# Designs tried in a protein design chat: VHH binders against Metal-independent phosphoserine phosphatase (IPSP). Part 2

Target 1, 238 residues: Metal-independent phosphoserine phosphatase (IPSP), of Arabidopsis thaliana (Mouse-ear cress) (f4ki56)
Amino acid sequence: MGHEWIDAEREFKWSEDVKVESEVTEIVLVRHGETTWNAAGRIQGQIESDLNEVGLKQAVAIAERLGKEERPVAVYSSDLKRAKDTALMIAKTCFCPEVIEVPDLKERHVGSLQGLYWKEGAEKEPEAYSAFFSSQNDLEIPGGGESFDQLADRSMDALEQIAKKHKGERVIVVTHGGVLRAIYLRITQASSAGKLLNASVNVVHLRDQKWIIDSWSDVSHLSSVGFLQRGFDGDAKP

## First folded at step 1 (VHH)

Design a9 (framework vhh_gefurulimab)
Fold by ESMFold2-Fast, scan of step 1:
Structure a9 (fold): chain B 238 residues (1-238), chain A 124 residues (1-124)
Amino acid sequence: as target 1 above (238 residues)
Amino acid sequence: EVQLVESGGGLVKPGGSLRLSCAASGFTFSSYAAAWFRQAPGKEREFVSAIYSGGSTTYADSVKGRFTISRDNAKNSLYLQMNSLRAEDTAVYYCAAHYTVKEFTSGSYEVQYWGQGTLVTVSS
């Protein structure tokens, strides 16, 4: 009988006494842990990078925090390694059945800015740099980059599809600063998403076809680990 | 060969105590989250308590304050100290270990191990 909970019709649950509110879908959005390139002020976009020592400790801290909360029914992640590695730590700690990769949750392709340090972007790639900070939402970044609208559309479409599969449930989604900013701006129509810190917990609710920001940029679980004070660079000049 | 072997179950009177042990072998136990589950007659398997690789713990409301989970990574062991036992605690108790592995060449896969269970009977 040791294999009963692996059955597709059997679900591991943290408590049978937990009251489930079927009308609210909770999506816990996590920004991946710190990478060597984050620490160096280097633009990642869709280039692969690894969690550094701090990032690994952040992943453990967030996994422990989420493991004490209601068990998620699924963990979704961008297919970029930094997000996957963060998600794997969360999934194993939460006794979650699997990590589901979603390519549409990848960080924004920022064209010719990818691989550059933020401090050199304006000088080395002025057109791409200007495009990144432009208020024109349909402007693609030179060098094969995406517009804000292209990023936001795929990000919201991915969230809508996840929500449809998990109505009334709690799921975790691990992604990136640009994606989180796009989601926040689409939900709130605000001019800024604030600082999107590494390994932050951001919670959105879907109720009666309306998205609501429940909490944002929560790093209270990182008090013993630390985090870069610099958040997502799209909300500030370098 | 991967194994989780539970021990410490038995017959105990209401208000008594038992300490369950789970010995892990054949895998890197310290990298896994570990948990205790139980299954009472005629009921589905339910969560009792979990301990994460970093040492933080969680408990089902029905056992909170009475049960304590702990681990010893040097001994590859998981424990459950059960105090103030009640008739409704009667169940087969299972040890579980969980880790999700993602490898570039093989894709993602879930690694989960379960013991065969140990019976706890609380009866006068």
Scores: ipSAE 0.000, ipTM 0.128, lowest interface PAE 17.0, mean pLDDT 81

Design b1 (framework vhh_lunsekimig_d3)
Fold by ESMFold2-Fast, scan of step 1:
Structure b1 (fold): chain B 238 residues (1-238), chain A 124 residues (1-124)
Amino acid sequence: as target 1 above (238 residues)
Amino acid sequence: EVQLVESGGGVVQPGGSLRLSCAASGFTFSSYALYWYRQAAGIERELIASIYSGGSTNYVDSVKGRFTISRDNSENTMYLQMNSLRAEDTGLYYCAKETYTSGDQYRLVSYDYWGQGTLVTVSS
């Protein structure tokens, strides 16, 4: 009978095995609400612009949605006004005491294109326009603009710094179309990030040092408010 | 003229109940989110409860399960039912209407308040 009891002890020990799942850090990435310049098809880059009436209603809709979900431990934002205004509404609704500003989450500096309407960019600033749409990732946009690689590097660095402070927690980050596109492309190595709509909710997870896209370009909370279908949607599309 | 008028505050013992009212005029009441804020001595004014145009509600953790925010769109009135009151609930209670602002000075406390608040005192 000795051999049978030894086998039973091994089976009992194995059945006592505690399954430990990898902890997940959840970052909810929000593109700021619509601005007057978004509605006009005007290139913002790092120039300040204000949320319009639609954008303010979108910020409320995001805040209502996120307020019903698990409470975030922190709200981070680009220090550009449109992102801060969107983030302040979210932070208020989620009972977060303040918004933490992160300059590295600013939209891409698009050089001489900043302030122009998309429809006039090719004519007024042909070299900057060509650089913006170039597949060359290390090409800076004329007029003090950033390359895609410079944008993507700082965006990922900011995301990783935030994640390191909040391991296993949920945080909200409000930023811009170009930043969101850069994050998506770095995580997926895809050729496209799709259309990055104003006030969209995008979720990324960090698990075992690997970034994963959990959900992307979710605008289901905007059905009663609306969103700009064919406006400038960040670096991906005019 | 937009106006919000708070009422219903008073002195109660711990474990007691109070119902606060906020009577509104001068805007399309049903179209806006409405809020209750509280200011206690030595504490910055804080948002404690929200009710959105679609009927959704939210609460700060310290009052969740004890306070209930509601609205009556036919009477242009918002309420805060406060049950199981504690000494730490003592403070001035303000109602506020959603305001659409995008200025560089925008912050969590930037929503307009139309009354002097209503005082709630919980004393043993």
Scores: ipSAE 0.000, ipTM 0.190, lowest interface PAE 15.2, mean pLDDT 81

Design b10 (framework vhh_lunsekimig_d3)
Fold by ESMFold2-Fast, scan of step 1:
Structure b10 (fold): chain B 238 residues (1-238), chain A 124 residues (1-124)
Amino acid sequence: as target 1 above (238 residues)
Amino acid sequence: EVQLVESGGGVVQPGGSLRLSCAASGFTFSSYALYWYRQAAGIERELIASISTGGSTNYVDSVKGRFTISRDNSENTMYLQMNSLRAEDTGLYYCAREYTYHGDTFEVKSYDYWGQGTLVTVSS
């Protein structure tokens, strides 16, 4: 008269092969277009400079490329004019209403090196030049410059704040070679960030609290415009 | 238009030899120092040999005595003679030109790469 239950023959592990789609936040990092000072080999840091004719064409090319991809929900930029002008072209083409300025995305302040030509830095400012190429990440550059750690910390903080506002979304962030190098090194722990060309597309993903490099230094959109084949290299060995 | 085009790669047995060529155009070849780099999948590109405008040469320890870099300014071509090849020499080989003064915040030594390199496979 009673009921008999025989259900212990097999264990079902429904969680064992279940694919969980986690939300991906996509940040498209763009290095600003070429400036007159880029073309001259002159150190910009946080000094203002304007896009040259090539840089304006690069800004158009990257804007056209990004305008054909998934529409970003927002465009963020360093408040330095070269980055902001590149971002404004992108925002216009992608039909974003405004560019959101973020001072923490500014290029590294390189102290007494700012305004010098790269070729004269070692002779005119040997202490600042030595500090820039030092492996000591907490060493500030003489003349009011930042250490690598100060740059990297504010760059990552800005990136994380943007990601927190845009979980699962796609955003564009326009910034500079030093910031891009710092982000790459913090995410990968590599010794080099490779070539960081003007108007390059660099994509990072945040998934399950982990940053990954999805693609880096993509200039395929510049085939008709051209670019200087020399990039920002930022490595300790000149 | 600046171009560097690598050639001469192939499949070779351990202990074999290959000569790589780098054909250059669009710049004054004799005015630049030139470099050979190699890269295996998933690792960073490694500088293996250099030659100055004056003809002085440098090599990483792993290839010194086995590889010879040379240049022919009349033909706008740089070479890498590779002897006594080892399995560890397998990779894509790129030629590069010395940087010119162009950058953002600060320009350091940068290299021009053209094309996909030339593949060297050392396999028995």
Scores: ipSAE 0.005, ipTM 0.154, lowest interface PAE 10.9, mean pLDDT 81

Design b11 (framework vhh_sonelokimab_d1)
Fold by ESMFold2-Fast, scan of step 1:
Structure b11 (fold): chain B 238 residues (1-238), chain A 126 residues (1-126)
Amino acid sequence: as target 1 above (238 residues)
Amino acid sequence: DVQLVESGGGLVQPGGSLRLSCAASGFTFSDYAVGWFRQAPGKEREFIGAISSSGSTIYYAVSEKGRFTISRDNSKNTLYLQMNSLRPEDTAVYYCAAQVTEYTPGEWKITSYDYWGQGTLVTVSS
């Protein structure tokens, strides 16, 4: 794996002829496939959870879709298992040598809410629950959780570092609903990112130092597999 | 022992067509994603395209889109590359390769390309 496989991929130099004249960097952002905890309405945060049967089928569907498009030069992922497992399926199908783990792409640490079901959060952890849905962007969630600003800063820093390594190229990044929402809000300054469904494909472009949302919340590849109608709504109650 | 054997190379005129085959033996061909690569004299190896284990997903490098078609026949343990509208710059040794990929519950294991063919020469010239 790893080192030897990276060297083999570099030897191929397949990206040499695909660089665009306008120097657009394309980052395909993927929300990980459905987990058992997503299906149960259980708050994950940075706690590990596994893809369920639907999530595995969704990962295959994403991989098949992306495998038919222009080949990415690299696949990056959050180091949380659900994102890594989704990314590994994509990397396999797209003939990328390995998944590059980026800890700064982890889901938001949501403090005392982690492990609770959404339906019980308000009763069991009212202060943490209120903090999560607060419009105050610098408010940390009780129990060691992050503020929105802390999440958004590290998410954008990771995105910028990846873009700097891949000017004019296409890369895939697998991450989580909170990270995707944070990126969308930082780029657009909108009040909402909409519902971020499991296994959605979201595309951002960097051109002349400007970030642009090219497409968002695309689940057209899931028509035969399905998805939870319940997505990540950010500040909207689940 | 594992073998990948390319065939179908040769001399062809510009604008012509060639079909390359890669015969696999010594492993369960239908479990592996396989691809085509080429290397021209004095140049580095270049990826052409790949096909998933089932054949349902095919990826092409952008420069080859429309001229080259990849297919596989798992019943015959054979990978194909159909090349149309050939140009002098397509002159190269063409290789097939198989990528081992494992999945265990809770963990993926991906490894480098374990199996490579010996290559077949394609010369595009008048």
Scores: ipSAE 0.000, ipTM 0.241, lowest interface PAE 14.2, mean pLDDT 81

Design b12 (framework vhh_8cml_1)
Fold by ESMFold2-Fast, scan of step 1:
Structure b12 (fold): chain B 238 residues (1-238), chain A 126 residues (1-126)
Amino acid sequence: as target 1 above (238 residues)
Amino acid sequence: EVQLVESGGGLVQPGGSLRLSCAASGFTFSSYSMGWFRQAPGQEREFVALISGSGGSTDYSDSAKGRFTISRDNAKNTVYLQMNSLKPEDTGVYFCAKGTYVTEGSTYHLEVFDYWGQGTQVTVSS
C-alpha cells in the first residue's frame, strides 16, 4: 500500500459507545508485585526497588486474570519502577496501548524510615516510627516524609481525575500499599484497611458521585504463585 | 525475517461464512498481539479485530462484534478470523498484522503494527 494507506492508519478510530446517565465507573486498583525489599521486610517508601522472581510471576498471574475480564480502556500507574513493571505486564496482556504514569500515585514518602528494616525502625528512628503509627493524620514523618492527610489528599485527587476522564468505563490503576490504604480509609471512614497484599486486586466503583468498595484484597489469582502472609507489611499497625 | 501469509478468502453469498487464516514466521509468535484489518474498494483501511499473544484478550470493531471471532493457535503460529453472517459491506481485502510492544504511549492506530501480510480478497455477492 502507498503513503495514503499510512495516513489512513493514523486516522483509525474505535467506535464510542453511548453511556447511560447512571453508568458505573469501575477502577481496578492493583498493588504492585512483590519486591526484593518486600521479601526482606525493608521499608521502601519512594525509594526504587525491583520486582523479585515471585513478583514477576505475580505480575503474570494478575495480567492473565485481568486479560480474561472486560478489557480496560486505560492502564495508569505510579511512576515508581515496581508499579510500572507490574502495569506494563498488565497493559501488554490486556491489549492496552500504553501505561500512563501518575506521580501522585507514588507510595507515601516515609522520611527517615525509608531504607530501614521494619524490625529496626523503632530503635533506629523512634520519632519517625512513632509518627508513622500515630493516629494524628496531619503529622509529617521526620526526614522529609508526608503526613497521612497529604498522602490521602493526593491519592484521592488522582483517583477523581482518572474517574472524570473515564465516566462509565473500566480502568486499571497500579499503585502501592499506603495509597490503597489511604483510598480505602477515605471511602469507608473505617479505622483499618486490613492487609493489602502484593499483586492484590481491589475494585472501587463511582456511581452518581459516590465511591463504593466493590471488592478488596483479592489474591485468588495467586493460588499457584503465592504471596507474603507473614510479618509486618506496612498496611496494618502493630 | 518476518512473514505473514493470509488465506481463506473467496466469494460467498450474503449470510454466508468464511474462515481466514494467517500463517506467521520469523518471530516469537506467542509474544505478540495479532490483528485483522480490511480495505474495501475506494475506502480507507479499517480495523476489524485484535487478539493478545496468549489469546486471553480480544477486541472487535463495532461492525464485527457478534459476527466475527478472532482466535489463534500458538503451536501452529497461525491467527484466524471466523466470519459469520457476511454482508455485502464486508467485501474487501483482509490483512493480517503483527502487533508491537505497546508500552511507549502508542494508541490503537495502525502505527502500533510493524508487519503486514499481502492480503486476501473477500467478496460478498450473489
Scores: ipSAE 0.000, ipTM 0.115, lowest interface PAE 18.6, mean pLDDT 81

Design b2 (framework vhh_7zox_3)
Fold by ESMFold2-Fast, scan of step 1:
Structure b2 (fold): chain B 238 residues (1-238), chain A 124 residues (1-124)
Amino acid sequence: as target 1 above (238 residues)
Amino acid sequence: DVQLVESGGGLVQPGGSLRLSCVASGFTFSDYAMGWVRQAPGKGLEWVSDISSGGSTGYADSVKGRFAISRDNAKNTLYLQMNRLKPEDTAVYYCATYEVHSGTKWTIESFDVAGQGTQVTVSS
């Protein structure tokens, strides 16, 4: 029996020790591929930036990985170009005919920090830099930026709306480091989400009205492509 | 020029099986999602099954558990194994290719049908 039969007419034979108590909604959260600005250590926020050569290869690698797994019923994406380009590659490989754009999945607007190299932020925009790294969750970043709470609220609202449309189903959502960190922190109540690498696969489950982190920051599909071990992932401190 | 050549149709009794083939040329087959659509007499096109470039598959509810789609990229060939055929499966079956687009609502018209089709008739 080949790959076709496994994907097309899969007959699962569960161990007698395995019990499934309730149906699960599975959301595969993907951080967009590497951009020229990620590689340069530049703060993107909601400013557009293109996938670089590595990012395009990462998008292919993640698409190939996801194309071998259970087919998603839909692919959602932030409307920022880097996320859309990553999502389009995934949708093409998984045969999802449309990428559904969700503006509420955009990266955090980080105000006056947008466009600056993260190493120069403290000198050029000290108030915005201080606000970004503040533990005060309702503090907006100067220059039209969002608070952590504003980001987390819209991120969770988007996730809940997607889940409501796809109960018991599998969907893919392509977004950004700050959004993924906010989702992780809201679900776990932890103080940190760890490293969120470009083109990482992060899986959350909704089971009995409760969100669960199933897996996080998985980059095993990138072994032949590579990824940045250190880089500005977005919001490190909410 | 994109060319799709379907074959494998025929007359079969209810409960029987058929395997359809589609040989593709004029494009890089392995890069494209492929599918099967069908048209019964007097009706519109109905999506039957699809397979992504990566091998993920989808099926219409009417054929789940009975049909299996597969591809052989080395031979530029798409297959549809049809089991436990029913009279309502009677239709002309077309091989189709298709490209995804961001922000565009998907419909059956998104499938590019370039072949002549192959007739499947399920009757006693």
Scores: ipSAE 0.000, ipTM 0.261, lowest interface PAE 15.2, mean pLDDT 81

Design b3 (framework vhh_gefurulimab)
Fold by ESMFold2-Fast, scan of step 1:
Structure b3 (fold): chain B 238 residues (1-238), chain A 124 residues (1-124)
Amino acid sequence: as target 1 above (238 residues)
Amino acid sequence: EVQLVESGGGLVKPGGSLRLSCAASGFTFSSYAAAWFRQAPGKEREFVSAITSGGSTTYADSVKGRFTISRDNAKNSLYLQMNSLRAEDTAVYYCAAPTYVEGDTYKVTFYDYWGQGTLVTVSS
């Protein structure tokens, strides 16, 4: 930490000036398992959808993987059913008594695009579709949708509030592709977050007030189950 | 230039087996889902099976348990192993690939690139 032991006297110290290791808060970010709407290429946003058979198997695979690692002190989740159902499987396997719901971890509200198939968005809702793919981060999506900045601000705020409650601890947070993309872009300032696959494990660390991406888009636990290449992360349509 | 070329079709007796192949070129095959569709004379093109880049598979109810879809990304190839063939399986079989990474893999409208087809005839 400091060198507060500097003394002008010529005396011998038994104690060394040892750097106090910085406390690391580990947040394991999980994208919910596959839903019927993910499989159908249908835009969910904040509309409810259920895990399909593959998504349930993915939730089991994540839970088994995380259950073999260091036990988390808490499991947090978006209050949308797909994220909560994924989180409940993880919490059960990791011996966490409950899942703590956080509304600020909900997927991006994409306005008039919600419920449409990605293939039909440009034709049926051209203004909302244009806004969604705009490079302008403060542009809200027509139909009550959020801008990228609004999504990113609430996602980072939720992440920081969770970290403050669990300094030096390991926690699991189950959320959505748009939230994960926003977190990645805010931490790295990169132009892309890559593929944000259903049931991927993504790890971020907070050390000395600095966010670091420890690992990203890990689907090694899904080799026997399978996964869709890309969910709702904002870049699936050209 | 995106190209899909099917092979392996032919005449087979009921209860027999056949393996179809599809050679893909002009795109990063490993990054995309791929599918098999079929079309019998006078009928619309119908879904048979699809496989995602990650290996997740989907089958039409009429072929489930009899057909197996697989891929070899190193060879840019898609396969369909057809077992216990029936007269109703007689059709031209098409390999298909999408422009999008994710979507309704069972819908003909998800696919933008199609092969020329390979004929499978199941007859005594």
Scores: ipSAE 0.000, ipTM 0.100, lowest interface PAE 17.1, mean pLDDT 82

Design b4 (framework vhh_sonelokimab_d1)
Fold by ESMFold2-Fast, scan of step 1:
Structure b4 (fold): chain B 238 residues (1-238), chain A 126 residues (1-126)
Amino acid sequence: as target 1 above (238 residues)
Amino acid sequence: DVQLVESGGGLVQPGGSLRLSCAASGFTFSSYGVGWFRQAPGKEREFIGAISGSGGSTYYAVSEKGRFTISRDNSKNTLYLQMNSLRPEDTAVYYCAKSVTYTDSGRYELVSMDYWGQGTLVTVSS
């Protein structure tokens, strides 16, 4: 028990009575809209491909969603066209003056698999296909491809550099499935990143030098594109 | 948590057949592509075959075409590998694996495999 007339015995103590919350840096990670090659089951890697009709509708839907939320201070993107085109739609709707290109946010270079259809990869490039599915994180894919560790290291470096420029702020980053998977696995140390759909919204927070996954693989904004929205391929065939 | 458990391995004579099973748990099995890989003594892990979540699409390594058949039973959360005309060079630990990507369409984009079973040993010897 205490007495109200003896304030010295009820002295305010910062270490006990006050908890200071640091500012949260919010990074909204977006997987680019669907491409003709995504719909065809064709391996893109770092090869250029264009958004298809579904991808363009997905880019509009995500831009409309993000345009109604807290305005981001910047939009960053992989310099690959599919990511940049998705980012340009977002930046325009969110009233950001430019898209800032970051080459370290490019999709994984998957070596000699690039340009092949997934269903022919094992036949045409069996060594590269085996390397792609290897559990060995330092194994490079034949044909000039990257290892998982090389991808994950540059992805996390890019994410940390962006966060350092925008402490306490909200930014949007448009990138690719392999980059998103690498970021998720490095942050969580999980063995799976789950579902990574085109034009999904994935939110990470940096607070007190600690990365956390706030939300992942959110496609609720794609309900207006819903009868063209299916798993990975985005076309309307069941 | 996600778990993949292989079974059906053992000793078989050259020219024989064997069916491997992989029991999956901890994820919506029908929504994910799954596949088979093997690792022979002193060699790297090799791709054998993969199958889409619905079973509508299959992919095989060229060397296994016609001898091995991949299939799945989504009602049992089980992946299968039927191996025919087995050769001594097929001696390996066989692993099942789950694709990181998700599909509702019967096709899957193979970005990577994220979960692996512990393996089942197949020895082909006479």
Scores: ipSAE 0.000, ipTM 0.159, lowest interface PAE 18.6, mean pLDDT 79

Design b5 (framework vhh_8cml_1)
Fold by ESMFold2-Fast, scan of step 1:
Structure b5 (fold): chain B 238 residues (1-238), chain A 126 residues (1-126)
Amino acid sequence: as target 1 above (238 residues)
Amino acid sequence: EVQLVESGGGLVQPGGSLRLSCAASGFTFSSYAMGWFRQAPGQEREFVALISYSGGSTDYSDSAKGRFTISRDNAKNTVYLQMNSLKPEDTGVYFCAAETKVYPSGEFTLRSYDYWGQGTQVTVSS
């Protein structure tokens, strides 16, 4: 008896509930494979560096994983060589005709820290090192470096432009740790993005004008290859 | 030393089938995408088929699609090409290769391959 009122309300509510199809744009964000400088603990920023043997194997592993999933309509990449080389492997395996370069997806310019080893940064460039670890988002890093806000603004602008071109479609975007951290923080408003490992797969969805993190820092495809636990490339650790 | 050894070529009538094998040694076979190429008399070497390191993805030339199947056995360090519905225009020397470099789509794909076999002759004739 008492249960009948609740059942009638649920039936009425479900019959009143409108099921609307939502168009979802899926962007698969990939952090480039390991480089010789990643392995050495050396700060890259916007300096060019090459994938090492592990990074090449990681690029193959991620390409194979993505090749088994829904085929992307396009592959985009930072124009830095490590990202382009990772993207070319993905594009070829996914049978995409070309990689489209996006300069606004370059890693953060970290000024005077670029080229230094992380272990020497505090001693050799104390002001730039302090600026990098500052919680002040509008503080530029000495030596021509970018603020977090400058990085995040150009990263989100690039993401929005790609999404506008591919509404309801699946695309792959290859970029860097600092860019991925900035995107995560802008989407979630969180204080931390966690660890962003080399060759990780990170998925964001745009649905009804809202960005959502679908999955983050997935390295399950690397079980036979391995990865650096640190996996750092311009990602701030305040 | 890197070695790729093709086998399974021969003479077959139009409409027939052949299965080519390529045995690999001297490198970590399971870490490389493998391709098949062919060269007809008086022509340049052309792409036929490609298989990813795990076998999860394959690609074919327009002439091979629907007739040829590429596969691999990583435990045996071997890649295969099953060729069905063979035509006279399929005649040529068939080469196995390991993809050592990746270039943008639209570049000459032969530049992606540094490890090559010696080839096996396939002749389709009545």
Scores: ipSAE 0.000, ipTM 0.144, lowest interface PAE 16.5, mean pLDDT 82

Design b6 (framework vhh_6qgx_2)
Fold by ESMFold2-Fast, scan of step 1:
Structure b6 (fold): chain B 238 residues (1-238), chain A 125 residues (1-125)
Amino acid sequence: as target 1 above (238 residues)
Amino acid sequence: QVQLVESGGGLVQAGGSLRLSCAASGFTFSDYAMAWFRRAPGKEREFVAAISGSGGSTFYTDSVKGRFTISRDHAKNTVSLQMNSLRPEDTAVYYCAADTYEVTGSQWTVEYDYWGQGTRVTVSA
């Protein structure tokens, strides 16, 4: 009923009702719980090792912490047993139906250093030891080991593939010290990733195709359990 | 010996409410995640809701989200499911379940190791 003339004089208030589109993908990166070899100061690389009693308690502590937060839509893990065992505890507590294994999230293959104690590496495998601590990012470690660039490239590729499947969602990824260090350095271009402790929670966000470190090296959930302060694994430098 | 006993089922009209309870015994209650599943006549068992050992995390299937609330009482060793705004499609036998840490194959899955006998819920149209 009735009608109105359309006035040509008008203002567009486009920004008044604009919703800032900020679809954030949240990836919670977890370093596996302590292993017998971590406790012994023994270089694991891609050799299999088991969570020790402390590592199992750490896995429970991190699972309970993450279980109190927003439910993740998926849990991904390195296919090495220590990471899978940590991830399974998280998945059960967070009610995720499965853990998805990703071989590209394996720890750095550190060649001839694998299986040695850190204390004996320089004497028994001086060339491999020098390569590991070299600032040359494209230098492969003798004995079939990877360069830093090879590790970082596959780590970032895995992270990007996971993020593409989960835009705007929250996922958990369980991996290793060397992988976490590589991710941190690629995102920040910093000279150090700090001390990456077993069962630490590290959070990265992907927003508008840009990676951001939201939080790093959080071990507040481990206050009643404890952790190794000096242990390092794979490419995780002291 | 682990035992789970459900109660609180019955007949209710659409739009009504029911509260189911599960009494747990034979284990350290706070160490286990607890869940409710249901099975409608002629259908497979489906997940409804879950609560972590600490009670800090809850999860629901989409069809009940916002209508059902899971909770636990550590002092009484009970898990409860408050069911509001009930629909005829919610008609099923409801089961309480508990999960323990297990390792399975190359793909890691959430499994529930202990189950109750079930309690029947009938929602009239």
Scores: ipSAE 0.000, ipTM 0.157, lowest interface PAE 17.2, mean pLDDT 80

